# Ledger of designs, part 9: VH-VL binders against p58978

Target 1, 218 residues: p58978
Amino acid sequence: MTNTEIFNKLTNAIVTQDIAGCAKLTQEALDAGISPLDIITKGLSPGMKIIGDKFEAAEIFLPQIMMSGKAMSSAMEILTPELEKTKVEGEEGTGLAITFVAEGDIHDIGHRLVTTMLGANGFDILDLGVDVLNETVIEEAAKRKGQKIILVGSALMTTSMLGQKDLMDRLREENLRDSVKCMFGGAPVSDKWIDEIGADATAENAAEAAKVALNVMK

## First folded at step 2 (VH-VL)

Design ve0 (framework fv_vedolizumab)
Fold by ESMFold2-Fast, scan of step 2:
Structure ve0 (fold): chain C 218 residues (1-218), chain A 121 residues (1-121), chain B 112 residues (1-112)
Amino acid sequence: as target 1 above (218 residues)
Amino acid sequence: QVQLVQSGAEVKKPGASVKVSCKGSGYTFTSYYMHWVRQAPGQRLEWIGEINPSGGSTNYNQKFKGRVTLTVDISASTAYMELSSLRSEDTAVYYCARGLYRYGSGAFDIWGQGTLVTVSS
Amino acid sequence: DVVMTQSPLSLPVTPGEPASISCRSSQSLLHSSGYNYLSWYLQKPGQSPQLLIYLGSNRASGVPDRFSGSGSGTDFTLKISRVEAEDVGVYYCMQALQTPYTFGQGTKVEIK
């Protein structure tokens, strides 16, 4: 099977919510000598974009996108150890990414992928996990004043997205806004929302998130 | 802050129609489903239907199909519920409520203040 | 239609004491995603309903931590660890697994 055929099968596994098939195809791609990064960017991420676009268009709803997220997670369990082997410590000037899912949101959809892509692209990672209080994010940023930091938050729900505005307000209140960069993502997050709350960026998908973060941290 | 503000109380005769408005503010109107729920005196909350403002697609409770029409005016960030062929049993407080998620809704996070519709002869 | 049944219908409580409300559904609300499509609302006297808990156990923004939701499938519980005067009102559970979305008949919490 050609690499293109393998990538197309991976994309279809994400779109059709085939958890077991996604894991199997990911291992087959590794066994065929395809790089972990290519498996993510050319096979898995395109599937997540398709399913995200369908969610945005109201062709599917939360249960379907969550199942696609589980298929993605099954692939990432296989790919994460391989990506860790290639990470170069001490890459100058990239910075620290503090990654988190907003308070009130327990959805891990995309969070692991975004965190992994940032790490693979030279960021040091402090992963705070899911359902993270804004106060916790503020405290971690304050401890690291003078360090190059990007706060990378995601929210799948409207109520947890509103917490992103609260985080931005709190950063300004604590005189920390100029000390960090802020990138937010998730289904309800739009360019209009980022502009309204005064954050630095959003990204269309997890693969783009690493590129956007690198650009913001220049 | 996010708010839903509804039109004022209505008194109607049996057989008439009523149109209730619900104006959203403080959020991107097209990003959330709008739901309509009513509560007759002494009765439970009853879901009427939902509308997706971005496409105008609707889904109605079968009990109200043929009598209810949900619409939106995107430029005004306003949703409307029109209920026709009113009967005394339609006397209730009518609420609009925003779906929790951008698409699909497991819950209703923001509610309008309610509109009392009284149907009497 | 999915039938939602609450108990008790009336729950007089002394301020500072815990309260517990049950909600049962006529069919499982557990989706293959692992989430239960069950939410809880409080309607204070003269006010609109307000969201307390969504997807079975998640507190909505601004809801005090004394409120918690638990359960799975067909049997759910809302607990208030210490009832305060502001908690009086009628509590409703709602299923959103399938349309039409349906509510329980309500539980009136009042101070005794």
Scores: ipSAE 0.000, ipTM 0.441, lowest interface PAE 15.4, mean pLDDT 82

Design ve1 (framework fv_vedolizumab)
Fold by ESMFold2-Fast, scan of step 2:
Structure ve1 (fold): chain C 218 residues (1-218), chain A 122 residues (1-122), chain B 112 residues (1-112)
Amino acid sequence: as target 1 above (218 residues)
Amino acid sequence: QVQLVQSGAEVKKPGASVKVSCKGSGYTFTSYYMHWVRQAPGQRLEWIGEINPSGGSTNYNQKFKGRVTLTVDISASTAYMELSSLRSEDTAVYYCARDRYYYGSGSYFDYWGQGTLVTVSS
Amino acid sequence: DVVMTQSPLSLPVTPGEPASISCRSSQSLLHSSGYNYLSWYLQKPGQSPQLLIYLGSNRASGVPDRFSGSGSGTDFTLKISRVEAEDVGVYYCMQALQTPYTFGQGTKVEIK
């Protein structure tokens, strides 16, 4: 099988909620010499984009997206150790990424991918998880004033996206805004939104998150 | 309980085709790949190919490529192996076997069908 | 193709005595995950094969603890600490590191 055929099969496995196939195809792709990053960016992530778009449009519902998430998770369990072996060398003092999913949001698959990509690319990681209060993010940043920090937040719902603006407002009120960089991602997040709330960047997809974060931290 | 039940013995003439079925029960049929393996009298086990019931995607042993077709009927929880252009050396017991797979782990076959004897004689 | 070679091919054993079967692969079965993609199967007379050991050394559900698997890379061993009458049959190793998956020739264990 060509690499394109393998990528298309991986994408289809995510879209069709094929948990066993997704794990097996991921292992086959690795065994064929395909890089973990290519498996994610060219095979798995396109599938997650498709099912995410369908969910947002109410064309599929919670049971389907949960099963697609399980298929992605099975692949990530295989890929995470391989990504750790093939780390891109980070610059000395790359910095700390504090990663979190906005309060009220429990969608963790994209968050796990972004966190993994950042770690693989030289960032130290403090993963706060999902449904994270802005107050918790502020406290963790304040404890580390003077360190190179990037706050990496995800919101997959329009209602939880408003929390990103509240976080930016809190950073300014606490005199912490100039002490951190802020990168936000998620389906409703756009360059226009980033400009509106005064953040530093958006993570357009998990694969680009590390590259964007490295550029922001220069 | 997991069971794989295969169709009965077949007698075919050279040049004919045979289609063997394997019905799974006691598990979610679409969550496991199905493999086909044969054993000629007095010979070792020989892998024929695999199918993913969820999407119907297949991988075949090159030795059988062009003669074997693996399919599934999801609604019936049944896998099929069709072998065409039969030769006397295709006389064997044909088995279906369920693939077991976990994170970072290779395939192994945890349940096997009872076998189907296919005899090819003139 | 990966060639799997078993020895001995015939193994008559006195009941209660140990038995040992060797399996050698033409290339390493050690995957980057740290697991050896090797499994062992028993085919009792007139029956289909049944799983005994997977990933080199893990006993399948329901398999008695007298069975053990060991080895890594290209050399693997299946041991039976004390052979019982019900253990009669042909034992096969299989590699799943790459397609086509391949089996050894089989080792026939029989009671003296």
Scores: ipSAE 0.000, ipTM 0.444, lowest interface PAE 14.7, mean pLDDT 83

Design ve2 (framework fv_vedolizumab)
Fold by ESMFold2-Fast, scan of step 2:
Order: structure tokens, then sequence, then C-alpha cells
Structure ve2 (fold): chain C 218 residues (1-218), chain A 119 residues (1-119), chain B 112 residues (1-112)
């Protein structure tokens, strides 16, 4: 079995909501010497993108995407301890990532992937979870004025995406905008939207999110 | 074939509200934005707002915010625009138009609904 | 708001001759993604607008090869290589770089 064959099987396990198969294949990939990051970026994350695209196209519904999320969670239970072994020691300034899913949105799968990738790449993580009020995000940022901070928000629907604009407006009103970096992701989020609301970046997928965040925090 | 069919012309008095419908067919209703655009006689096309039928999220042009409400009925594949506190300046042809969720342009348009506001 | 300005406002053309319409934006429509968020629409007499060009230069499905879009940043052009009678109408450019999306004032193309 080649690494490409293992990655394709992982992708299919996510897409077909195969919880047990996803866990088994993840362990097999680790046993084959494949890095935890490659398992995520080349196997699991592509599956998440496929299922997310199908959900946006109304080819599948909420129960199916939640089941794919369970498959992803089973893999992450195995991968998280391995990723912690390889975490980069940040001596000067990787920074703190405050991660959250916007108010009104409970889609946590992409959020978990992004949060995990940021942590694996040396960020300290403050994970606020899902359905997070903008006021909560503002409060957490204000408590840490003067620290290297990136706010990382996710939205899978335009309802929660509009909340990103409100967050940017609140950061300006509270005189906090210049003290943080802001990266937003999710299916409806585009580079155009980021520029329109005056945020700093977006990433097309969880694997790219860590690279983009590191670049933004330079 | 993609088609957007709007409700018929309306005549309203100042201060009233109008609700225009737009029924989509030939595509997956929840996979595209529905936009609303108007054109007053001899004036520019003017964007009013957008709604994502998947989840019902809206974004409004500030000029109309507080007076416009966009809604959808997913089971009927129908979008609605309600404009309240009508003024004579609101006399226009109102269009619905379909747009991709990430890339912003209007690929199919309804036939238009003339709304006349006069005493 | 981003202001869109078209020129000319009126364009009489002889059938078979080329036509060119200019559209200028008050700020750059070239996004970091590499796309220009500019589209062109035609409104024929008594009809709804129809999409001709999206993202600056991409011809919409069913739109004849004689239509082309070009330009980047703040200056854009719609060209019709050989105007036909069915091309009569008002042409509009639209920016979608930021909300509210805004249209030019329109260019009326009519047969001489």
Amino acid sequence: as target 1 above (218 residues)
Amino acid sequence: QVQLVQSGAEVKKPGASVKVSCKGSGYTFTSYYMHWVRQAPGQRLEWIGEINPSGGSTNYNQKFKGRVTLTVDISASTAYMELSSLRSEDTAVYYCARGPLRYFYFDYWGQGTLVTVSS
Amino acid sequence: DVVMTQSPLSLPVTPGEPASISCRSSQSLLHSSGYNYLSWYLQKPGQSPQLLIYLGSNRASGVPDRFSGSGSGTDFTLKISRVEAEDVGVYYCMQALQTPYTFGQGTKVEIK
C-alpha cells in the first residue's frame, strides 16, 4: 500500500461517514510512518472539503455532515497525542491563536481541524468553541492587549459570515483592531470578503490555515 | 432550465409595505444567493441586498437597512423581498437575481416587478 | 461606496461595425485572489438584464464570441467585434469588490 492509497482511503472514510474505518486507517497510517500532519492534510482534510462542498450544494444534509464529523473526531483522538509530540517550541513569538465559530453556527469540524493545525505549528491555543458571541471575542482580546494574538474565526453559512463584519466593526469601536491579526475561514468566506471587512487573511482549508497564520504573524 | 418568476405589479400608497416574490426553478435553490436589485425610471440599477437560502442569512445595502426584509421559503423555492415605509422615490422595477455563493455576479434574473408608490 | 462611471452614455453603431464601452471604478477592483470583481450586463428593450461577462473577462454561457471583456484595476472595456441588431440595449458594468455592489450609469447601444 502506498501513502497515496492510504490517503485516498482516509478521504473516502470521511466522505462515506465510516467512523470505525477512519480510526483504523489513521492508526495504519501512523504505523506506516506517515506524519500526523500528512495524515490530516493529505487524507482527512480533503475528505472534509468534499463533504463540506456537498453540504453547500445541498447534495447532503446536516445528519450526514455530522457523521463525517464523528469520523474526523475518531481520527483526531488518535492524532492529537502524536501532534503534541511534534509541536514546535515557540521561543520568540509564534503567538496566541484565539479560535472560535461565530454566533449562530455550530459546525465544529473545520474549526477543530484549523485549531489543531495551528497548535501543531507552534501557536498557543485559546479555543472558545462554537456559537461564540462577538462580545466574548472582544473581551478575550482586550484582556491580552500587547500580546501577539491572531483571532481565527470560522463560518460555514452567510449568517455567521455576516457576524465577522460585526466583529471587525466592534474591534475598531473598542480601539483593538491594531492590536490583533484576524483570519477568517469557511465555505462562504472569500479573499474579497476579507478585504471588504478589513480583516487580514483567509485560507481555503485547514492545512493552509497554519501557513497563512504564520505569515500574517510575521 | 434555470428560471426566476416574480409576482405581478403592485400599486401602493406612501407609508405602505410591499412584498414581492421570486420563484426559482431548474436548479438547487439552496446552492445560490438570491439578490434583489431595483431600477427607478431613468436611474441606475441599485443593489438592495442578498439572502442565502441555506440558513436564511441576509446582507442589506445600508440605504435600505431597517426598511427591507429578505426571506425564503425553501420548500417552495421562493424568495421574498418586503419593503416597508414606502415613499414615492421607491417607485421602480424590482428584480430578483441569482448569484454564486463565493463569486459575486448575477447569472440569471427574474422578469421584474413594477412597484408604483403614489397617492 | 465604489463609484462606477461608463463612457460613452450613448453609442450609435452601424451594423457589422465594432463597438467599445469603457467602465472606470473609483478604486481598484483587482483582488489579492487575482480576480477583478467586475461584471457586464445587457438590458435589451423591455427585458431584464442578462449576464455577458463575469470576473472581468470570462464570457457567460451562451454569450456569443463577439463579446469580450478586458482591463484590470480601475479601467475596463467591453468590446463587441461586430454589432448585430440583437445587441441593441443598455450595457451596465457592476463592481462586486465590496458591498453595496454598484453599477455604472449605463451605455445605450443603438443602430444608426
Scores: ipSAE 0.000, ipTM 0.435, lowest interface PAE 18.9, mean pLDDT 84

Design ve3 (framework fv_vedolizumab)
Fold by ESMFold2-Fast, scan of step 2:
Structure ve3 (fold): chain C 218 residues (1-218), chain A 123 residues (1-123), chain B 112 residues (1-112)
Amino acid sequence: as target 1 above (218 residues)
Amino acid sequence: QVQLVQSGAEVKKPGASVKVSCKGSGYTFTSYYMHWVRQAPGQRLEWIGEINPSGGSTNYNQKFKGRVTLTVDISASTAYMELSSLRSEDTAVYYCARESPWSLLKYGAFDIWGQGTLVTVSS
Amino acid sequence: DVVMTQSPLSLPVTPGEPASISCRSSQSLLHSSGYNYLSWYLQKPGQSPQLLIYLGSNRASGVPDRFSGSGSGTDFTLKISRVEAEDVGVYYCMQALQTPYTFGQGTKVEIK
């Protein structure tokens, strides 16, 4: 089987929620000498994009996107050790992503997909979880001043989205704003909102998030 | 009320196949993974495999390679485990158990279990 | 496969006394999401297992607050602050970080 055929089968495994097939094809790809990043970028991520598009078009429901996420995770369990081996000594990879869901919000599906995609694309991950206080985010950023950091937050409610503005205000007050990049996502988050609060980016969906984050960190 | 109800005990000869059913009720059947776990007398719990009812995709423990088949009947909210080429060491209580996917806090855990089905393999 | 090791395997306790069960994994169960994919179950004689703790430290619905889970990475602990007669049975930890999901050997808790 050609590399293109393997990538197409990986994409189909994500789209059809084939957890076992996804894991098996991922191992076969590694055994064939395909790089972990190519497996993710050319095989797995395209599948997540297709699923994300179908969800936005109301062709599938939350259970299906969650199942595709589980297929992706089965592949990532195999790929994560290989990604660790490919880091360049002396230079960290692309940087550290501090991921979190806003205070008062426990919705985690988008957060988990974004976190997985960031890790898959070379970011070190510090995942703070759900219902995270802005104080906690500020503290973790302050401890790591001078490192390449992107804060990646999500909110699915308008009330928790307002916390993103408070976080940006606090970063400025603590003189930490210039030390980090900030990317926010979630259903109520728009380009207009990002401009309003002075953050750096948003992504249309979880599958695009890592590419947007990589571009922001240049 | 959320329940998983399994079929009754089976006695089989070596070389036969057994098919155990697990009927879900009180929840949306396609929103949860269904897993199968067995326990031989005096032994630890052993994971057999899982199925995603919404897509039909399966993931099996390699120890049961080529012998186990997991299926679902969505209209009946019923999952099935078929184990072929039975040996005396397959004598065990077989359980179905559901798992919540990524977005729910019970992900990575079996929150509801069936009552178990004793399968005895004896000549 | 991830190997799960429990200790002790047998734990006689006096009612009202605390109990502690250890579970170790052969590799880290900490996922990039920040959660440890470890759960704890109680199996009473003749019954199916029942969920006590999920994602390392979260109590399942209906589980008394005398049960708690702690730990991260490779070392996990289930604690019962005051053991009651109804707590007798075999306790299992399970990892769900990767397939195949694997269980510890079990810890038998009994009244002495």
Scores: ipSAE 0.000, ipTM 0.423, lowest interface PAE 13.1, mean pLDDT 82

Design ve4 (framework fv_vedolizumab)
Fold by ESMFold2-Fast, scan of step 2:
Structure ve4 (fold): chain C 218 residues (1-218), chain A 125 residues (1-125), chain B 112 residues (1-112)
Amino acid sequence: as target 1 above (218 residues)
Amino acid sequence: QVQLVQSGAEVKKPGASVKVSCKGSGYTFTSYYMHWVRQAPGQRLEWIGEINPSGGSTNYNQKFKGRVTLTVDISASTAYMELSSLRSEDTAVYYCARGRTYVYKSGSYYHFDYWGQGTLVTVSS
Amino acid sequence: DVVMTQSPLSLPVTPGEPASISCRSSQSLLHSSGYNYLSWYLQKPGQSPQLLIYLGSNRASGVPDRFSGSGSGTDFTLKISRVEAEDVGVYYCMQALQTPYTFGQGTKVEIK
């Protein structure tokens, strides 16, 4: 089987909520010498995008998206140890990524992928999850003043995206803005929005997020 | 690459205090929690507490609360554990260990990816 | 405190044969995140503990693929598919779901 055939089968396993098949195909891809990154970005992630699009269009409902999430999780259990083998640590650590999905937003599609990609690229991870209060983010950053930190927030809805401006305002009010870097992503987040709220960066997709974060932390 | 090096063995009398050091190298000291774990002869590992090097915040096992103090010297990349009012039951090998942090919502998960070589503390009359 | 119980406490093994160690917790270690807050460590004679498995089933960097972790909730297993001489030592499971973090009693693996 070609790599493209394996990727298409992985994508279909996510879309059809085939938990066991997703795990099996992931192991077969690794056995065939395909990199964990390619399995994620070319096979699994496209399936999550399809499911997300269908959910937004009301073509599928919460039970299906949860089952696709389980299929993704079964694959990630296999891939995470492989990604850890290439994690970089030196005399100067890359830094800590505090990852979260904005308050009012419970959609974690892609969030775990971004978090995993950051970890694989040398970041330590503090994953606060979904529906995270700005107060929680501020408190975690304040506890670690002096550490090399990047705040990585995601928002899938315009309403939850507006909370990113409030977070930036609070960082300035608490005299923490200069202590952290801020990278925001998600469908409604644009370069124009980043400039408007005075954050440091955005990335178009999960694969690019790690590269952008490393550049910001230079 | 990453290394934790602890101070040498100590012999103390009951009622005394002991201070053990742990010097980290090969990583950014302030990016990771430092944990302390002890092991009495022939017994299980026992967690003492943790410290965040950047803020100095600590969390102690209730069993040692009031007797243990964890501190850090960021400029020296060194963590310290001081245990007071020593008893013979405190005879153990004391380890420092680097905590990898994974947090989802309010839950914090730590695993200890690097350990110091251990410091034997003997408490005898 | 969460009580961690291991079995067996002593496991003599012939080189090349498989070994299996059980760890049971007094409370579920399955966090709302979907992860089990459990890790496994090996302490070789005269050495410090070293990380083998974290979050229940993830192999630490540099750990041979003959080691695997499984289980969920309150029952966990560490398996070694083919025990080698270098695997001799005491194996500990640890929970990090709540403070204080607690370890099992240890399982001593030794060559017959």
Scores: ipSAE 0.000, ipTM 0.447, lowest interface PAE 15.5, mean pLDDT 83

Design ve5 (framework fv_vedolizumab)
Fold by ESMFold2-Fast, scan of step 2:
Structure ve5 (fold): chain C 218 residues (1-218), chain A 118 residues (1-118), chain B 112 residues (1-112)
Amino acid sequence: as target 1 above (218 residues)
Amino acid sequence: QVQLVQSGAEVKKPGASVKVSCKGSGYTFTSYYMHWVRQAPGQRLEWIGEINPSGGSTNYNQKFKGRVTLTVDISASTAYMELSSLRSEDTAVYYCARVYSGRYFDYWGQGTLVTVSS
Amino acid sequence: DVVMTQSPLSLPVTPGEPASISCRSSQSLLHSSGYNYLSWYLQKPGQSPQLLIYLGSNRASGVPDRFSGSGSGTDFTLKISRVEAEDVGVYYCMQALQTPYTFGQGTKVEIK
């Protein structure tokens, strides 16, 4: 099968909620010599974008997007170890990415993709998971004063953005703001919002997130 | 599926202490702040304090500082409010309530009536 | 402490008619984030309070569309476009701009 054919099949597996087929196609793509990053960016992520757009248009509902998420998760279980094998080495001072999904938000697909992309691009990872209290993020940062750290938070709901502002306020109150870089992502997050709360960056998607994170950690 | 279930009604004498429990279920207990609020008969709701189950950090309303202690048992998914040196004006229904992102109470316990009488 | 004042304190309403409740704060609840840290709760007889509106104007999950919140800074309004028998209870506004969190006195909505 051509690379274009396998990417199209991967995209379709996500869109049609084919969990087993998505895992099988992911393994076939790896066996064909396709890079884990290309499988994600050219095959799987396009499918998640299609399903997300359909959800926003009210063409599908929460059960379908959850099942597409399970298909994505099955592929990521296969891809994560492969991405770790291809991790960039010899990059002194790239830093630690502390990744988390905001309190009240349990949507983890985008978070796992961002975390995986950061790791593949040379970051050490401390993944705090989903529904994470700002206090937990502050405590983990405070333990590591003097290290190169970027806090990478995701929020998919407008109410979760309030948590991002509160995190920035807390960092200033604890005298930790200058010790870390802060990057926030998610559908409602904009450059204007980042400027307003005094964070360092945002990115449109997971691939751009790794690129932006590397730039702010220079 | 999210539920907060509180312990039963209590009757105490002035000067005693009371400890009310609040068991959370249907969610990750350590991911949400737990707050305590009371309501005396015919009076407004009054905020007592908050606890972060993950870090154990607390913040108390100045009115109750020195008399209130908030704790959690993570393994049991249970929060506790202990109020000491009870007075008649402490007679109230005591609620636990969970804070969602954005500083609002999305789920409340059923309430625990504490009566302080001589 | 931030003082929260509701009016009216008692609101008899004919079923199907609209109702409006005012909530005023002693200082602005508008945070630099652009959000008003103001929420509304309904306490039905014999029950715990339940969330209706959060961050000034957002309707909580499962709350009927006849409920709406509006306002900014120090002046907020909860509106019920058509009151139904199930809406009877005491309505409270709450500020969370700063601790201690404080509540209004409550507005008792009852059927005429």
Scores: ipSAE 0.000, ipTM 0.428, lowest interface PAE 17.6, mean pLDDT 83

